# Miniprotein binders against Uroporphyrinogen decarboxylase 1, chloroplastic (HEME1): the designs that were tried, part 5

Target 1, 365 residues: Uroporphyrinogen decarboxylase 1, chloroplastic (HEME1), of Arabidopsis thaliana (Mouse-ear cress) (q93zb6)
Amino acid sequence: SSSSSDPLLVKAAKGQAISRPPAWMMRQAGRYMAVYQKLAKKHPSFRERSENTDLIVEISLQPWQAFRPDGVIIFSDILTPLPAFGVPFDIEEVKGPVIQSPIRTEEDMKRLHPIDFEKLQFVGDSLKILRREVGEHAAVLGFVGAPWTIATYIVEGGTTRTYTVIKNMCHTAPDVLRALLSHLTKAITEYVVYQVEHGAHCIQIFDSWGGQLTPEMWERWSKPYIEEIIHAVKKRCPDTPIVFYINGNGGLLERMKGTGADVIGLDWTVDMADGRRRLGSEVSVQGNVDPAYLFSPLPALTEEIERVVKCAGPKGHILNLGHGVLVGTPEEAVAHFFETARNLDYQTLFQNHVPAEKAEPELVV

## First folded at step 22 (miniprotein; from j5 with S77K R81Q)

Design i1
Fold by OpenDDE base, fold request of step 24:
Structure i1 (fold): chain B 365 residues (1-365), chain A 82 residues (1-82)
Amino acid sequence: as target 1 above (365 residues)
Amino acid sequence: SDLTQRLEELLQRFWQLVEEIYRLMEEGVSPEEIQRLLDEIEKLFEELENIATQLGDPELAEDILQLFMYIMLLLQKLQSQL
């Protein structure tokens, strides 16, 4: 049996020696691509696009076809599993995700049940197809929301900027919130394992709203549940790297390291060299080019990519943005990012950092 | 459409605010300037969300949310210099 060599991204996540950083982008499939816009006009429902196997596969492969990233993330939503464990939601044209029946009480908690994978077959089937289509040329990426992030949507009833209800529940109904977070932790753990079993090479955990907590609140209300997921997944899927990302994580890096994630995703506000010093050599890093550089002249984008890669060092780096691709991003800039990444060579980039051995003057006697 | 044109104008204003924040990171910032930027960002995003609403485009609403998250994180970085 030829040991199929781990994809470049998996090798980087594991801190293995490789010739260049693997590259992918958060939101690499999206409206900035003309092919996506054309498909979205044909299939205007986000739920239709994200819950149909053929459309998921087609959309997920659009960046693969155009740019050949080293990571192909499944087109999905962090809320996709909600109906499978007893939380229906709608995508309203005006409000985005709406949960008509928020969970705020012990009585509301009775609506929750174990995750039903029959309702998620389109995710499993899509991951299998994606794994086949990319072969050994890229890593297939699965993803989930962290329990705190998912709980925020469930408690607030959708997107929020204030987090008022869930932050209040930390004080007014802490047992209900702990019960919700514990239920979500189990469901998300099983969903991560399900994604791996269906072909995900790597999993990203998004704690998108975790950055809106104080470090103390995050350590109490988010971290323990993420640690539980990572521990359970590592036990069941030991060869699958876990990437952990929080938007606005500069104050949380040392705490994020404590979760047992293989890779910590950095946002663009974090200095990559500082992030490396704070995290140490035992964890890999992902990121962290500022998405705004995709609007810059291509030479400036090249220079910034090279800067970030040099700051990260020659091991355990996954090149990414520090945030998702923004609306209006030029497709040419994304193409150039991936082309630049493919043309990187760690030998070339780090040659000048070998201290010139003092050529002892050969005394020609 | 008039809505599409207004969306483009607001997106241009977004990038101008981003450039202003980056400039202020080099020049220095006051608490009063941070508050001004917060107020301008809030107003900008109220208008953007209203346009997304009128267009009936939930993906645009998500794209706007991502822009909001971006500029707020940038502003938090600027604020950390105070």
Scores: ipSAE 0.737, ipTM 0.909, lowest interface PAE 0.7, mean pLDDT 92
Fold by ESMFold2, fold request of step 24:
Structure i1 (fold): chain B 365 residues (1-365), chain A 82 residues (1-82)
Amino acid sequence: as target 1 above (365 residues)
Amino acid sequence: SDLTQRLEELLQRFWQLVEEIYRLMEEGVSPEEIQRLLDEIEKLFEELENIATQLGDPELAEDILQLFMYIMLLLQKLQSQL
């Protein structure tokens, strides 16, 4: 009987035998919690909350203290590293994040420089503290945005629903866009390694806007850069699992498997049994409870959690939502989600049971 | 509190639309119903975004974006039944 010192979430990511799925939630720290709202009232600047070590640690630990998730993700933003490689941003009242000097031309590219970790010490310091506080009981999670997703912000100058500038740039200035994506790939690779070296057990890559590309465009403009990040990180950090998530990923699952990620995160629109079948057993999955179930009666939530876990199978599953926690989510439902996950036991759940491909849980919202 | 009251009303309308989409997934949907839902969602989110802007709350704006991403994916799933 051998044992490993890896946290449960890391074991699940690696497809090792475990007795229950680890659980955490995307956006598990946030405005749905009263304790976060109270802290945000005292510290109204989002930049301060996301860039001050003491505040980052306090916020990151709020869900740990309340719910004891199996993963504790650093409170941060996919844009946080941008100033460290030459892309300052502000938080504007009307638009949220704004990049005052977008990068759209070869001349604009000259503002980029190699990532400067002296500007990111609050990330490293926060990860070290989180590792000390919870690392024997939960995995500490770091994260990055994928190059395509980061490029959409840098080229558009902020958040958009249309992506017209970067989509045009694919046709009108493809060499500049490739150069930007390549620079981002190098910066993001170093930022992943930095987070691992400072305490992260596992890294989440979010290609939040990748699902808005056709599969052919995603293969051209996103996948190669994600592959490069994963390849480089696995060489430098061979024990660190990488989770890869795209919002709206139903049409991309087989292509996502080709990136070399250890875990594919499924959004909630994908049926877990179908997603598992399409991905096969050689890669782990994360997800994918519909966040609307957190607004349902607790027995219905329990049934859906159990359905998802049965469909994912007894190996290689990190239980999560298929989306970030939505504003207004009852804290009682989140507590119930984690309690349900902690009380699952694969042996009893899979006692001669064959996962039902046709079973649909009751949905009450 | 008038903006806060309006925000609460719009969030309740959001969940009513979500419930309606789930009902249509069970009952079946027409292209005309998809277009109506699209129009209602766009009107709803224009108002939600305006309220977040008037409150000067970029985190609320991000919450609203997350709701938008959720309901649009839900609608796309409904549309795939056609």
Scores: ipSAE 0.717, ipTM 0.899, lowest interface PAE 1.1, mean pLDDT 90

## First folded at step 23 (miniprotein)

Design o2 (from i1 with L11F)
Fold by ESMFold2, fold request of step 24:
Structure o2 (fold): chain B 365 residues (1-365), chain A 82 residues (1-82)
Amino acid sequence: as target 1 above (365 residues)
Amino acid sequence: SDLTQRLEELFQRFWQLVEEIYRLMEEGVSPEEIQRLLDEIEKLFEELENIATQLGDPELAEDILQLFMYIMLLLQKLQSQL
């Protein structure tokens, strides 16, 4: 399924030979940019900014226009599809995202229905426009939250740091929780396919809260549902790579590989050389520059980018941060990150030094 | 405003804590220092969240959550050295 017309990011995701790593950043459109702040002041509702086609497109293209990343991710939210299958949410000034009617019982489950794409036309329309605007010069990325992560919001009723309700539910109502996760798996699968059909070249799955589970609990309550999504999507969209990212994933890497994702996104606490060895060469990696380096002097940032790229190797690497861009990040540092990535060349970066008296590499049996 | 000035002071404190955690990763750390850092982080984020509430700014609250996720993972990595 590889071709010369595939964007660089798609080629990297598939482990194909390329001359440099593609680069993009999680949260590359956002409040660290002055142009975003100006737009957000004019349009103060986040729901409007994330659900109006013209605003989604403008915001998604802001980093493209400024930095020319190799990937353009749609400006959206992992909660965006929830109203389309029966889970409305609000964004409140005090609490942020709130789900007024959490799902915790068999009776609550009756409010769920199959995903209704009439409620998500702004996503499809935005992806089509982004695909046209960037052409073959960048990959358009769609994304979803993993079933465990989405279930956390639906069961807790909002954002929490403790997850007490869903953790208790694992023991007190496991059949209801499994039914919820199964419904989400089906809805998310259809939503991934919808994004691909409307222009996405690549899909990232975020299991933002998966790192808060022990590895055994993650294997039980998250992994099987992610595996099912990936398996179904690969059958229906065989040319579309899937990137899988968990915040806090150092103890889960081999388990994440078992989902069948094409690319494993590493957080910044993982040593890239160690992560590459643990994952092997059959899967690609994404990441994993520490976002704090964007606050460093530019030469130090360059050195760290080069170190990460050398550790990841010349195949199957999508250069990224190991976390989303943090508030207050200097725009000049982001520009430098992308300029550094564009000027990398694997041949020169990985060329062995040859001693003057020896013209060929030493062979070791 | 007074809240926006305080917010900037707290962001500076956040980065001071991040720098301290990285320094301790290189120098070594004690259980007492881990507990002190945890206490300071919780105090810092309690005040940051309170400011976001007073400003009525859910995107600021999201930014604060991202900072919290970052520094807690960093602290957990430091703690693993014990």
Scores: ipSAE 0.735, ipTM 0.907, lowest interface PAE 1.0, mean pLDDT 90
Fold by ESMFold2, look of step 23:
Structure o2 (fold): chain B 365 residues (1-365), chain A 82 residues (1-82)
Amino acid sequence: as target 1 above (365 residues)
Amino acid sequence: SDLTQRLEELFQRFWQLVEEIYRLMEEGVSPEEIQRLLDEIEKLFEELENIATQLGDPELAEDILQLFMYIMLLLQKLQSQL
């Protein structure tokens, strides 16, 4: 936990001097990999794959074994903790996640209870194993969904593209919605701390549906709860960086800075140079290669990686996609991404180091 | 299967549409072209979602949702150039 022994990703998150950006990918374990597809054929239930310790560890380590990312994120789901505080769900073959008893009224709220970590032992056990397996070589990443994002599932009863019920609830039952968001904030805070205590080096908060809100609505219905989580976690886990990511965050970047996160993850629609200017140098950034470049010729991918890294600067950058890995992505391109990142050297890339021979003009930063 | 073959064809169509959006970002776009793209995206994802439903594959459905989020953000970025 000392700064000298921290993984490269943790050092980057804290803005420390390092020689290259660490790299990992959102959704780096998944169906784009042949080894994942083979495992999923043997274990067709997603709930089993995401809630069985041995399977979680095997899946989480698949990208590590293939690509050696600088971060190994636990294979899990943002909905995983819901049954632990009174919201059971299923992953149905037809509809995906389904919340059989949505929470929309004060009466519905009575089903909620404080988070019960006995129901989440597989998460803690998996993080401990991952920490032992890769913790000297990579950061172990835990993650949570933000209260707004989790609330969309609980109120809507599953995945939706309209968000009509929760948006209407903002007007018809705002006090119930605030109470739900407050309960989620407390549960998620404890779940972040639980993951840190069981081995996570770093936690990412996903506000996956935050980008679906106007900036004013996001400030009202999402940001305050994220601020509360980050504030509480920073007090209880002061050495643990928090990465904060929103799908579709181009209009929210300056507002995201106000949450107190250590790292702001940029989606790929944001020009990294513009994002760095808008966020300033106090906070670190993550991202933001467009996942479409993984379908490009490898030299074009290399050029884009180098462009993004140059734009992000030599401090406080975690190289990532600006989106999760897309289905059908060639494994060769993912391997190339990680090999390119591993072979970067800030001194060479920025040309701000004078060779020992002093034969060349100096390049100033 | 015929559904699996159709799925592959639709993924190819998805990437063709992505390439068109990137081309329009460089060339410039009209509101009429934005509306056409929205219509084409909606038709594409209606069929993709129907196939995921027929296959009973929630993980495929999640992959399709990720593609939808990607292309809608891309289209929103194109629209902001107006």
Scores: ipSAE 0.730, ipTM 0.902, lowest interface PAE 1.0, mean pLDDT 90
Fold by OpenDDE base, fold request of step 24:
Structure o2 (fold): chain B 365 residues (1-365), chain A 82 residues (1-82)
Amino acid sequence: as target 1 above (365 residues)
Amino acid sequence: SDLTQRLEELFQRFWQLVEEIYRLMEEGVSPEEIQRLLDEIEKLFEELENIATQLGDPELAEDILQLFMYIMLLLQKLQSQL
């Protein structure tokens, strides 16, 4: 059956019986790795590194070569699709992402067009190569930003701490903002399907800025568009698990469950056992080790991994951090995290755990 | 460079603030201490961003943003104990 050949991460996402949690890290490719720093010195432009197929593949495989994670996420940015639907941006040395022409009016909305995948060929080609390189040994992960998160960048003209312009548009120009969010929902839906068709086993949706909303504002301005994406993707790609993550999600867990995501990503501030109680058994969980434990003595990191895994229980858990890998993280700690994860066995952690029956070797008659 | 050395000092100060917040989660916190921590975090990140600016390193700017998101989420957890 198609389920027997699924990567360990896909089995976990689907709540299937497995021997251990699969592991991967948000920001598992990055400057904490000496091989990444060496490559970034050779190719100093982030846009060059994130928009060139060979560099994307090389960077995405750096963690695979070093640590053998159960998930290999494509090296990309949530803003990567913006030029493909009519929103050019630059990465300035100081400000990070800058959108020179913010969208705030109905007249500005005329610049948006349907997503053009000819401009995203490097993503599709990279996913195909990654799928070939990891084979059955890992899941290839695609990802996107949620409509509210992407709309925040587009409306603010870049990164913001206050969200003043977009929060004001909720009151002053709600029809323009709904039109923008609806356009982004369509573009992101097609981009998720495109990533799956090119070899992503699993998709993560990041609503990075959704945690800065009140629960009521999030239910009004973020949730409906995420529900629309998940519903449309599940209809087109029924076998692809969807992970949904918000940074600062402790107040949103029950609402996040309502989106129809297969996996809810927990941040590190959420108690894993509390998160499991609040979400119930019908949804899988991802996370949620505090990234600060990667700076701790390795025995303390082992204990925390085991604690989180025990709190999550023997089904439907993807081991991860509750936040991305921080700058200055020791490579040895990341190596130890993945080694610890590979050596976990649910039978040793849970007295009554019955592993999945090994499919009897097909008797070659 | 003097800027690189100052950046390392600021990263050390970041981790000291993280340790202080974790300690306050066990010992208890006042609203005045939360405001002090907010003011110190704002000042720290203003200086970090200014150094990232002077170094011309956009990946450092993203790494600093991730540290900001981390410590603000930590502070929000501490604030929820009030």
Scores: ipSAE 0.750, ipTM 0.913, lowest interface PAE 0.7, mean pLDDT 92
Fold by ESMFold2, last read:
Structure o2 (fold): chain B 365 residues (1-365), chain A 82 residues (1-82)
Amino acid sequence: as target 1 above (365 residues)
Amino acid sequence: SDLTQRLEELFQRFWQLVEEIYRLMEEGVSPEEIQRLLDEIEKLFEELENIATQLGDPELAEDILQLFMYIMLLLQKLQSQL
């Protein structure tokens, strides 16, 4: 059956019976690795590294070569598709990403157009190569930013810690903001489908700034657009799991489940047993080891990985950090994380509280 | 090299603050300690951001943002114990 041929990560996302949790890490390719630092010195432009097919593939495969994660996420940026629908950006040395022509008015919105995949061929080509390179041994992941998060960048003109322009716009120009969010929803939906069609097994939606909204504001300004993306993608790509992650999501878990995502990513401040209880057994979870444990002695890291896995239960868990890998993380700790995950066995880990006479029948798919 | 050395010192300060927040989670915390930690975090990240500006390194700026998001979420968790 097709479920037997799916990568372990896809099986876990769908709640199928498996022998161990798959593992991958948010930001698993990056500056914590010496091989990345060496490549970045040769190719100092982040735009080149994130938009050149050969470099994207090389960077994406660095953690695969070193650690053999169960997921290989494309090296990219949530802002990568913006020029393809009329929002060019630069990476300035002082400010990071800058959108020189923010969209704040109806007139500004006239610059938007339908997404143009000719400008994104490097994404599609990279995904195809990654799919071929990892074969059946890992899932290839694509990703997008949620409409609220993307709108934050487009309205603010870059990265900010305060979000004052978009927060004010919710009150002063709500119809313009809704129109922007609706346009982004359509563009992001097409971009998700594009990534799936070019090789992604699984898509993660990041609402990185969603946790900065009150729950009521999140329900108004973010959730409906994420729901629309998920429903449209499930119609066109019914076999592709969707993972949904918000930074700082402890107060939002049940609301996040309401979007229809297959997997809810937990940040590390959520107790995994509590998060599993609140979400129930019908959705899968991802996470949620505190990235600070990668700086701990290796036995302490092992113990925490095992604790998280026990709390998440033997179905529907994708092992990950509850945050991206932090700068300065020892490579040996990352290697240990993946080796520990690879050597877990649910039968052994849960043997003392899974009575054989109470096991559910195995279903054929 | 002076900016690089200072950056390393500030990363050490970051981890010292993280350790202190974890200690206070176990021992208990006061509103005065929360305010002190917030002030120290803002001071630390002002210096880190100034160094990233002087070095002109957007990936370093992104790394600093990720550290900020991490420690602020940690501080919020400590604050919830009040």
Scores: ipSAE 0.758, ipTM 0.915, lowest interface PAE 0.9, mean pLDDT 90

